# Miniprotein binders against q9rrp1: the designs that were tried, part 13

Target 1, 274 residues: q9rrp1
Amino acid sequence: MASLNSALRTAQHVRTATRGALLWGYEQKLAREVKANGKLPRHLGLILDGNRRFARAAGLQREMGHSFGADKAHEVLQWCLELGIPSATIWVLSTDNGSREPAELAHILSLLEREARQLAVDPRIHANRVRVRAIGQHDNFPPQVLAALNNLEESTAGYEGMRLNIAVGYGGREEIVDAVQSYLRTQAAQGATLEQAAENLTPDAIGAHLYAADQPDPDFIIRTSGEIRLSGFMLWQSVYSEYYFCDVYWPGFRRVDFLRALRDFQGRDRRFGK
Below, E stands for the ipSAE of ESMFold2; O stands for the ipSAE of OpenDDE; V2 stands for 0.75 times the mean of E and O plus 0.25 times the DockQ between their complexes.

## First folded at step 8 (miniprotein)

Design n2 (at its last look DockQ between E and O 0.03; V2 from the best seeds 0.00; counts 0 for: pae E 16.0 > 1.5, pTM E .704 < .8, off the site)
Fold by OpenDDE base, look of step 8:
Structure n2 (fold): chain B 274 residues (1-274), chain A 81 residues (1-81)
Amino acid sequence: as target 1 above (274 residues)
Amino acid sequence: SPEELERLLEYAERMLKLIELLLKYAGDPELKWAKRLLEEAKELLERLKREGNPEIQERIEQLARKLEELAQKIEELKKRE
């Protein structure tokens, strides 16, 4: 009996290892196919969802789900660099997250500070000349979090490699309001009347005042967690975006899932309303 | 990252152990799987070598030697068919 149970355990370990190896070989094949096609997003949007659900499913604290979510963001950055994706925006924290428990929000902000400090000294950021920006409303953030975000932006401001936007305190309606306010302030500084500012208001005028106006609109938006909605992510910019909804929690998002999403994008005919 | 390199090394080690185990059963299906896993392990080790991390270089060289031994054993088993 003991020998049979040992053999069955060995066979299960072999099956698990074989499945892992077959998955890796499939991933390498898929990576070659995606690279050979060459049609990549110029700007990738990522809605990071499922951190709490991942933690709950793993029997972990919510805080650990956010930590593993941050670790996953570093993996996805590496995958973007390896493929040569020119721009990415990752949605980490929404404006509506004020409804979270104060302890969970404090943990997310402390994690954001840690990750911003790590990115500011990350050899991959500097070697690849990655320009990082925080986008959103940050006025109510703790001073130490603001200092870490500002230091990350300043440390990378002169880089012309990949563009990485970290959407924190971000909402798509709030961004449009901020853009219109910025437009109106610019018009006022030019001596325009309110009537002239209204007459000169165009979609392009709003677009020029968005948080990442110096980047192309997102070609492709991936959301994790199985939720089929944007929740206001890049609300203005997403008008011609392709969408991919992955039924995987963010900390469980694998390179194979990312490559499958990119293969799906490559198969799409982008008509731009034609 | 160093942690990602370590995970990849541990994965390569697990692949080589699995090949060694498959070669003990020496059936046609197992040999086909062993060959496939060997090529996957080769590609993985060549990736790890390209990362150029001196801290893992000795471990990569040890895994590469083990991979060559396993490759020879697969070719010996093929000549017996």
Scores: ipSAE 0.006, ipTM 0.237, lowest interface PAE 10.7, mean pLDDT 85
Fold by ESMFold2, look of step 8:
Structure n2 (fold): chain B 274 residues (1-274), chain A 81 residues (1-81)
Amino acid sequence: as target 1 above (274 residues)
Amino acid sequence: SPEELERLLEYAERMLKLIELLLKYAGDPELKWAKRLLEEAKELLERLKREGNPEIQERIEQLARKLEELAQKIEELKKRE
């Protein structure tokens, strides 16, 4: 039995190596084509889905899927930097945690603390002057998680390069509520009555108070795991976004998958014309 | 081919990262998976040592050191169980 399994693994390694070389060649060709085209998202949205399903498919605990997903996020950051994508928002944790087991949530928050601390000292962040912000509702996060997120934001606050938004404790409806509250507080500070604040309300006024108001709206949103919905991701800002729904689970999202999504983005103007 | 060797190296590096994550958050199932992946990674390392070239030799050596570190960690965890 163990001899059979070893033989099967050896055979699979040979097959995998051959396919890897072919995939690499295709990937390099695709990367050249994407760069030559030159049309890239000004603000890329990423809905990271499938961590739990990836872990189940591998026979692992659900919490480990989130760990693999965190490593994948580092890879995608590198791909965005290599292509010069100026802004990205990655949705890693929603406001609705009621369906998660307490141990899974605790693991996600512990992982978030670790990843935030590592990003704060990551040479790529500082060399590329990446400004990192955590967007969402964080009031219920443990103090050590809040400290790690605040440190990351403060250590990059003056950077003028790529903008990376990490959506944690994020929901689109909650973002809109927060924006309206922020708008009303600004109006009150200016001495406006409630009636005047109502008269002054416009779509642009709400837009100015969203979490990442200083960045353009996303023009391209990728969701992994085949779900064909946005689930409230950047609800206000995504009205004109192009959407790409990828069948792979987030931990299995490869560079070739990323490049295929970008090629599809580049081709949409040609499909839909004027 | 050099391209094939590069893909084998990237695959091995990914495997080691997965083993590291399994051991960091391991229960009994994760330790069992880590042991299986370690054996597969050792076989791949042996192939890379035989077929490697000077261009990738440092990466092969780094891979070997990391594998040894992970093997020691697995043995440490087995003693506690």
Scores: ipSAE 0.000, ipTM 0.145, lowest interface PAE 16.0, mean pLDDT 79
ESMFold2 (binder alone), look of step 8: mean pLDDT 80; pTM 0.740

Design n3 (at its last look DockQ between E and O 0.02; V2 from the best seeds 0.00; counts 0 for: pae E 17.7 > 1.5, pTM E .483 < .8, off the site)
Fold by OpenDDE base, look of step 8:
Structure n3 (fold): chain B 274 residues (1-274), chain A 81 residues (1-81)
Amino acid sequence: as target 1 above (274 residues)
Amino acid sequence: SPELLERLLELAELLLKYIERALKEAGDPELKLAKRVLEWAKRMLEELKERGNPEIQERIEQLARKLEELAQKIEELKKRE
C-alpha cells in the first residue's frame, strides 16, 4: 500500500509538473509571437464576469470568488505592463449592481477599499509610473471607499506610464448623461444660451466630457464568462472596438487565455466602418 | 495488481480527455502539446498491454482506438494550418 500511494503521488506530481511545464512553454511561445507581431491595443477594455459562478463551481463562498477576481486583476495588470499596453479599463462594478444582495455589495466595496489601498503602495504601480483612476458614479459609496480611491488617484496623478481605469459604479448610459451634463455646465460657464449649447453639441463635444476622455477609445474589449454582450461597457467609446468573448470565468482567466485574445486581435483587420 | 491497472486506465482516460480538450482549443502550440501527451498516452497503453490482464484488455483496445482517432485529428488540423 505505501509504495502504491507513493507511486500515485509521484505520477500526480509528474502529471502536474508536465502540465505546468507544457503550458508554460506554450505561453512563452505565444508571448513571443504576440510581441513579435507588435500590434497591441492602445486601450484594452476588460469586462470582469463570472466571479460568483467561479466560486459556486469551486464549492466556495461568493466572497471568495470576488477575492480571487481581485487577485486576477493584479495578474492582468502585470501582463499588460510586460507587453507594454498603454491603457486599460477594468469593469469591476456596474450601476445595475444595486440589484445584488446588500451583503454582497458591502463585501465588494470592502474589497475595493482593500485593493485600492494595496495599489496605492504597490511597487509595480510606482516603478512603472502607472496612473490609476476610478471611473463611474461614486457619490453613494462609503466614505472609507471614497478616501481609498481618492488616495490612489492622488498618489498616481503625476505618472505618465500605463493608464489604468477602474470602472466602479460604472454604467455606459450614466457616463453619457454625465458627459452631456458636464458639457452643458461648461457651455453655461462660457455664457452660452441653451440654444447655443444645443447647436454646438457634437459627438466630439460629448467625447471630450466622457470619463477618461484624455485616452484613446478602446481598441479591444475582452469579456469573460461566455456571455456575448457589452452590457453598456464603454458604450460610446466602443463604436470601433474589437470584441473577444472568452468562455472562462474571470478568476480562472489565465495568461494563455489573455495571449490568445491578443493573437486574435492581431489577426483582425480594423476597418473603422469602411 | 488489478487495482493498479484500473488506476492506470483511469489515468489514460484523463489524458485522452485532456488531448480532446486541447484539440478543441486548437492552435499550433496546443497541437504540439496534444501530440506530446498523445505519445505519452501511447507509451502508457503499451506498458498496460505488456502487463495485460484479460479483464482490462478490451478497455485498453478501446483507449488505443481512441488514441489513433485523436492522432488522425491532430494530423488533419496540422494540414489545415
Scores: ipSAE 0.000, ipTM 0.253, lowest interface PAE 10.9, mean pLDDT 83
Fold by ESMFold2, look of step 8:
Structure n3 (fold): chain B 274 residues (1-274), chain A 81 residues (1-81)
Amino acid sequence: as target 1 above (274 residues)
Amino acid sequence: SPELLERLLELAELLLKYIERALKEAGDPELKLAKRVLEWAKRMLEELKERGNPEIQERIEQLARKLEELAQKIEELKKRE
């Protein structure tokens, strides 16, 4: 009993000492600089990469990497709320990830169900009036996963605080196809011929039919794990996005890494325009 | 390096949080994952002992005791099945 209480105090002390001894002072300075500047992304994109590689480097099964990644996502949500970032989209599961590893997919979907249920009752979501939406193709999800996502969306649908989009079963090419289909159905419902629909087609017309069309395009996208590519993340919407590629795996993404990315965003010169 | 040591300590804290969450949720898949996470945390602790500085050595030992106590709790939950 005494050793258990001592162990709990030790874990808390180690966490505090790590922040204080190694990086606390720098992190606090950086946080003050980011807040004083005040320029924040209006819509932050997050490509959560490196979960499997994190687990492999640690000698763990892939499933544990995804679990650690989910815990990290909760931390990043907290950081966004503290800074007042108004919109974020996180890429949790690609359409391609679902086709090759049935046991891994089952674990990811089970984890998604659990995390969606936890978010639906999370005090931070409700206190900050965060509207949460799942974007992507969900037709093949197990019914319990779809029910958890639907409940999360419905319980937050009236909120006007932060917007959080969870991209699950998501691919940029698939999103564009879905948008074109939605556009054509709207044109047909209005009595347009195919020729008229083609004449009416503009970039804005397609943009109005994307999954989260009611939100501004992302202006800043962070990808972890050192890969310098977007892999189809928000393919249509990212025309003018600034990109930041971080060389840590997602479960190891720290608050200081997040603040460095934001300071980088704040220091960017205007490019290709005024 | 100091930055590597800090990342290792943050990871150990993350693993402890995962184990505690898994024990609260008390399912067979969560207990199996918690046991795997515990074994990884033990290997991380060995690395910390080799790389750690004298300033935090007692904290590393206390972390080791916490991990063993969580392992015992995992075994207790398995026996109830």
Scores: ipSAE 0.000, ipTM 0.219, lowest interface PAE 17.7, mean pLDDT 77
ESMFold2 (binder alone), look of step 8: mean pLDDT 74; pTM 0.648

Design n4 (at its last look DockQ between E and O 0.09; V2 from the best seeds 0.00; counts 0 for: pae E 19.8 > 1.5, pTM E .533 < .8, off the site)
Fold by ESMFold2, look of step 8:
Structure n4 (fold): chain B 274 residues (1-274), chain A 81 residues (1-81)
Amino acid sequence: as target 1 above (274 residues)
Amino acid sequence: SPEELEYRLELAERFLKLIELLLKYAGDPELKWAKRMLEEAKELLERLKREGNPEIQERIEQLARKLEELAQKIEELKKRE
């Protein structure tokens, strides 16, 4: 009995180590494939989903799920920088979150403040000349959150490297309305009548007034948590985006998951004969 | 693909391994966490079963048996309360 129990424990350890080696080998294979191909998204969109479900699955408070999600966002930013992805948009907080409890919303906004302050002094941001912008509707944010976001934007405003957009207080329908309003104000400032503004309206005219209009449209969007929907993420800009839906909650999103998504993106051209 | 199958199976094994580690330190908080992770692993395995890939059915069954073993151990530890 004792000899059998010892042998069973040894066999389990060997089996666990073998699976770890297989996973590591798979990740290395993916990394080599992605690097050898060299094609990367010009603008990567990230829909961070599953924080609350991760916390519930772990028996933790919802606020901890958002904290783990913020930690994961730093890892993904690092992976983007290491690969040289030129633009990324990360969806942090929807305009549709008004149904959340006030304490949870306050925690998310507190995390946003801290993360913005941390990014403003992050050596990776400055070494890679990352220009960071917050996109969305921020009118009702606490003053300390606004100050942190403004400082981050001002500290990086002259950078011409990677573009990082933090979508906070963001909804795609609201973005389109804001763009139409901006377009109409520009037309009025030029003396246009409503009829002339209508005649001048094109998809490109609206596109020029979106929050991050100086950046290319996203060509690749990753959503975590296994849900197959966009939930209003970059509605106008995403018409030609490739989509990747991952079964893992955002805090559990690993480098191998990221590399698998990129390999899938790289394979899309072979299927279309491009 | 075979690589996608291995990744999804390893996800299920991640949850089972975490449950196994939590049972070493079982108090009320660890049992609560272990039970929730058990449900996530069950859901993941059921999705894999519904995909109907015959290549992976034996491995899914092996993981399902391990999941049942851990579920019984969780119930045994609850009885000790």
Scores: ipSAE 0.000, ipTM 0.121, lowest interface PAE 19.8, mean pLDDT 76
Fold by OpenDDE base, look of step 8:
Structure n4 (fold): chain B 274 residues (1-274), chain A 81 residues (1-81)
Amino acid sequence: as target 1 above (274 residues)
Amino acid sequence: SPEELEYRLELAERFLKLIELLLKYAGDPELKWAKRMLEEAKELLERLKREGNPEIQERIEQLARKLEELAQKIEELKKRE
């Protein structure tokens, strides 16, 4: 089994590379155009969707779709570094796991542990000084997964390069609730009454207690799978985000699809409600 | 460029080697995957043929022959399931 899964991953990497090479001249032109424009997102959001559908369409097990989705996240990180995108948030796992088979969830968590351990020793992370954080609710995660995420965060906490947020156990309503709870605890620690805490509650006060509040709001959110919805991804922060819905399953997302999305962003006039 | 054509040829060769590797471990899912990879390799070779560089023509023909052999092997494996 391990040898076959390694062979399938290698085959998917070479398939992706070969598909890239079929478009290499066009992709290189498009990359030059995107770089020459210079208007890049300060914070890129990515909703990683279609892993199971990719696997099904490929005749593969669901687990292989998640493995190929993880491998794709490493490619996208490389593309962000090559373009100089300062911040990215990738949505890997929602709070709504109730529709997932226990075996699928166990595989995703085992994959998350593996990828976190790999990132903590990835030469690209260290050479580019990428600060990695896991964002979401993790209290119910297996201890070995928590240990791997914490080690990744600690190993990169002093880095001032690209910021990478991995949204795991993440929900946009849950984030707002956690932010309001954090605000209320801070107000209580300052000796504020409940009435004073309510009077002092502003959008900025909530914003200061969100996950990754030390980063700018997402300028641009890409969703794969052809579904036209955010599903609560960065629910508060996305108020002025540009959106791009790509009709490609996440494991099939190519550098050319990424560059097309960035070119689309570059063509937009961001009015911020004006 | 010649370098771009060479890179595409090397990728086609690597791609065919991976199909061969998959066929060594082939169950039904892997055969379906190998067949899709084979069609993508055909599209790559047909693009390389249309780019019409005489220096790579023999290598394209060798890859085409190997691709046909792999196609036959995929169909043989499917008949045994």
Scores: ipSAE 0.035, ipTM 0.566, lowest interface PAE 3.1, mean pLDDT 86
ESMFold2 (binder alone), look of step 8: mean pLDDT 77; pTM 0.703

Design p1 (at its last look DockQ between E and O 0.13; V2 from the best seeds 0.00; counts 0 for: pae O 12.4 > 1.5, pTM E .641 < .8, placed apart)
Fold by ESMFold2, look of step 8:
Structure p1 (fold): chain B 274 residues (1-274), chain A 81 residues (1-81)
Amino acid sequence: as target 1 above (274 residues)
Amino acid sequence: SPEKLERLLELAELLLEYIERALEEAGDPELKLAKRALEWAKRLLERLKREGNPEIQERIEQLARKLEELAQKIEELKKRE
């Protein structure tokens, strides 16, 4: 009887070890398949969702969820660099800051400052010549956050390798309004009347005034936490993007989840135009 | 469920990795966060020991060993200051 319980415990140990090895092997197989296929997003969008729910599910404070989310973003950056994805936009903080408690917002902003400073000296950024830009509305950010973001952008401004856009204080509707305002100011500076500016307005004219107009539109967007919607992420540019919705919270987003999303992208039939 | 236990185990692994990185970064705010995260990791590990199954027992023991190592490192850092 005691001998039987010991044998059962041993068998369970072997089964657990075998399962772990199979999961690792699957990830390696998937990585080889993705690399062999070679079709990668030209511009990958990432909607980082679930930090607060991750913390709540673990019984942690919200601040810890955001900290883990920041750590996960570093891992995903590494995965993008290893695969050679040429452009990525990650959505870190929306424009709807008014619904957050002041202490939570202050923590998110302090974390943003820390992460921006770390990226500015990150050997991977400089070795791979990653150009980093912060896109969004930053009017009310604390001066130290603005300084960290400016330093990061300036220290990478000459790079022509991978492009990384950090969408902070970002909303798609606000981006469109900013683009229209920028267009109108350009028309006025050229001497156009309002009626002439209206007659000159085209989709390309709006597109030329978006935050990252010099980059191709995103062709693949991954959203974590199982929500099936755009939520305003790159609203103008994402007209023909393929979407992948993953049920895991962002801090729990694993390399195998990332590779599954890429394999799905590789199997899709994507068309631009009619 | 087995899926819930796996998610809790992955969370514990992430917590310990966070503590380790926080201890490598100099600064008083990171040490305070590391100490709070250590307290949470202890509670989560106790839950895993109670609710876990034999299939994950070895991973639980590895987490417990790592937790103790990080707790000792925190105490060593406090003594030097």
Scores: ipSAE 0.000, ipTM 0.288, lowest interface PAE 12.2, mean pLDDT 79
Fold by OpenDDE base, look of step 8:
Structure p1 (fold): chain B 274 residues (1-274), chain A 81 residues (1-81)
Amino acid sequence: as target 1 above (274 residues)
Amino acid sequence: SPEKLERLLELAELLLEYIERALEEAGDPELKLAKRALEWAKRLLERLKREGNPEIQERIEQLARKLEELAQKIEELKKRE
């Protein structure tokens, strides 16, 4: 009996080690294939979903699921830099935050402050000249969180490398409303009447007043957690986006899952409504 | 449930694979990420020990040994800095 258990142990060790080595070898092959194809998104959208479900599945506190989600965002930034993806938008926090427990929201905001402070001094941000922006409605954020976001934006404002948008307090309907309000204020400052402002209102006029309007529309949007919906993420800009829904919780999202998504994007024929 | 324990094991195995890769790619940012992943894998291991059954006990013991090896390797790298 003892020899059979030792042989089964050895076979399981060899199986786990072989699975890890096979997965690594597959990931390296897939990375080479994705790089060799060269068709990458010009703007990658990421809907970060499943942090709470990850924590629950792992029987960690919800707070730990958000911490793990933040650390995963640093990995995905690295993968974007390594592949040369020019722009990314990550959705961290929606406008619908009023449905979250106050303690969970306070933890997410404290985490956002910490991560913003870390990014502002991250050698990878500076070496790659990554321009970081926070997009969304921030008026109700704690002053220390606003100060950390502003410092991150100011510290990177002159960079012409990768563009990273952090969507926090972000909603796609709210962004359209803010864009229309910004348009109307610009028209008023030019001395336009309300009638003239209405006549001059075009899709391009709204587009020019969206958050990060100086970037191309998202070519590709990845959502984690198995949920097949956008939930308003880049609602205007996503008109011609390709979509990939990954049945993995965000903190469990792997480089192989990312590369599979990019390979899927590379295989798509983008018709743009033709 | 058995399915929940299997998902916890798969997650712990993924964290090990992440730590191993971060230690192979050996930069200062990767070492910080490896340390964080190690602390998560330790927390998952302690949960697996509490919620685990005899059927997964051997996989838990394998995970524990591998986490100790990786922890030592992280501390050795940290002493070279």
Scores: ipSAE 0.000, ipTM 0.243, lowest interface PAE 12.4, mean pLDDT 82
ESMFold2 (binder alone), look of step 8: mean pLDDT 77; pTM 0.719

Design p2 (at its last look DockQ between E and O 0.04; V2 from the best seeds 0.00; counts 0 for: pae O 14.4 > 1.5, pTM E .716 < .8, placed apart)
Fold by ESMFold2, look of step 8:
Structure p2 (fold): chain B 274 residues (1-274), chain A 81 residues (1-81)
Amino acid sequence: as target 1 above (274 residues)
Amino acid sequence: SPEKLERLLELAEYLLEYIERALEMAGDPELKLAKRALEWAKYLLERLKREGNPEIQERIEQLARKLEELAQKIEELKKRE
């Protein structure tokens, strides 16, 4: 009986180890295929969706879902660095999320402060010369959050490696309004009348005044959770973006999911016209 | 769909393997990540039990046993803290 139990344990271990090796091999094969194809997003957009639903489904406080989401963002940064993706924008907090309960918003902002401070001293950021920017409307953030974001931006401002945009307090409609206001102020400084400013207005003129106007438009956007929200993510810039919808909530987004999304991006050129 | 169920199984298996590796390292950051991955794995296992089918039931049971083993290891490490 004891020898039979030992044999059963060994058989279960072998089966589990064999499947683990096969899963690891599949992920590595997929990574090799993605790298060999060579077509990578020049600017990857990530809509981090499902933190609240992850927590609710697991019977956890909503604040813990956001904490797991933050941890996952570090993993995705590592995957982008491994593949050499040159630009990424992650959507952490929208302007619409400001209607959340005050305690939840305070927790998200404290997470943001902590994560910004940790990124500012993260060896991966500095070794890979990642330039980090916070984009969005930040005027009403607590001073310590602003200080952490400013320090992160300043400490990486000279870097020419990967560009990472953290969209916080961000909404696409607000970005467009800010861009129009900035355009009008430059026209006024040039002595233009309102009629002349209207005549000079083009899509490129608005594009030049967006938050990260010096970066290429996103060509690939991954959205987790699959639910339809009124999107505001990079509304102007996403005209030619390919979209990939992943059914998992953001905290459960795996490297194999990321690689599958990239493989899908690589396969789209075989379809006519893109 | 069968493809969706297989994907959920793969995610659960990945999370349990991640927890196992994190616990072998036994550092404070790895323990924090292992605790959070355990909560995610519990969510996926509950979903698999609800939405699963007879063809994957044995795999679901294997995942459940491994989850319990890893939860006990995490409690053991908490006692040392």
Scores: ipSAE 0.000, ipTM 0.190, lowest interface PAE 14.0, mean pLDDT 77
Fold by OpenDDE base, look of step 8:
Structure p2 (fold): chain B 274 residues (1-274), chain A 81 residues (1-81)
Amino acid sequence: as target 1 above (274 residues)
Amino acid sequence: SPEKLERLLELAEYLLEYIERALEMAGDPELKLAKRALEWAKYLLERLKREGNPEIQERIEQLARKLEELAQKIEELKKRE
């Protein structure tokens, strides 16, 4: 009996190692194919979904799903830097997430503070000159979270490398409202009447007042969790975006899944409504 | 949680296996990826050490030894460039 169990364990280890080697070889091939094609998104959007479902599927607390989700965001940043993706927006927290249990929200905000403090001193951020910004409505955030986000923005404001937007307290309708309000305040400061401000209101005028107006629109949006919807993510900017819905929970999102998404984008003909 | 630590260990193990295989392929792109994966594996092991769980300490020490061996191999390859 002992010899059969050792042989079965050895066969399982060899099978796991062989599967790991095959997956790695496939990932390296896929990375070479994606790099050789050269057609990468100028701005990548990421909808981070499935943290709680990942935790539940693993027998973990919800908080652990968010912690692994944060760790995964650092991996994806690394993959973007390796491929030379110029801009990324990562949706971490929506405005509608205010309906979450107060304890879950407090945990997400404490993670955001920790991750912002870590990014502000991350050698990869500085060595690659990554400019980080938080986008969304932050007025109701705890002072310590705001201080950590502001310090991260200030620490990277002069960088001209990759642009990383962290969407926190972000909603696509709220961003449009904030953009229109910012436009109206600018018009008022210029001495325009309300009628003049209305006549001068164009799509480009709204676009100039969005949270990341100094970046191109997202070429490609990836959502995890198997949910086939944007949920308002970059609602204005996504008009000509390509979309990829991955049936993997965010903390389980692998480099191979990312490379498959990019290969899928590379195969698309972007017609821009023509 | 014990399950968090286990997953961080599995991720560190995966990164170390990735480095080992990247070094076997002996290409410049693979060496660049191996160096980056090494820094990630260092960060994970330092995080695991800070959690201070005695049940995983031996596994952390084994991974730390494997990390050091792979770091030495990477430095030897850099000296040949």
Scores: ipSAE 0.000, ipTM 0.206, lowest interface PAE 14.4, mean pLDDT 84
ESMFold2 (binder alone), look of step 8: mean pLDDT 79; pTM 0.741

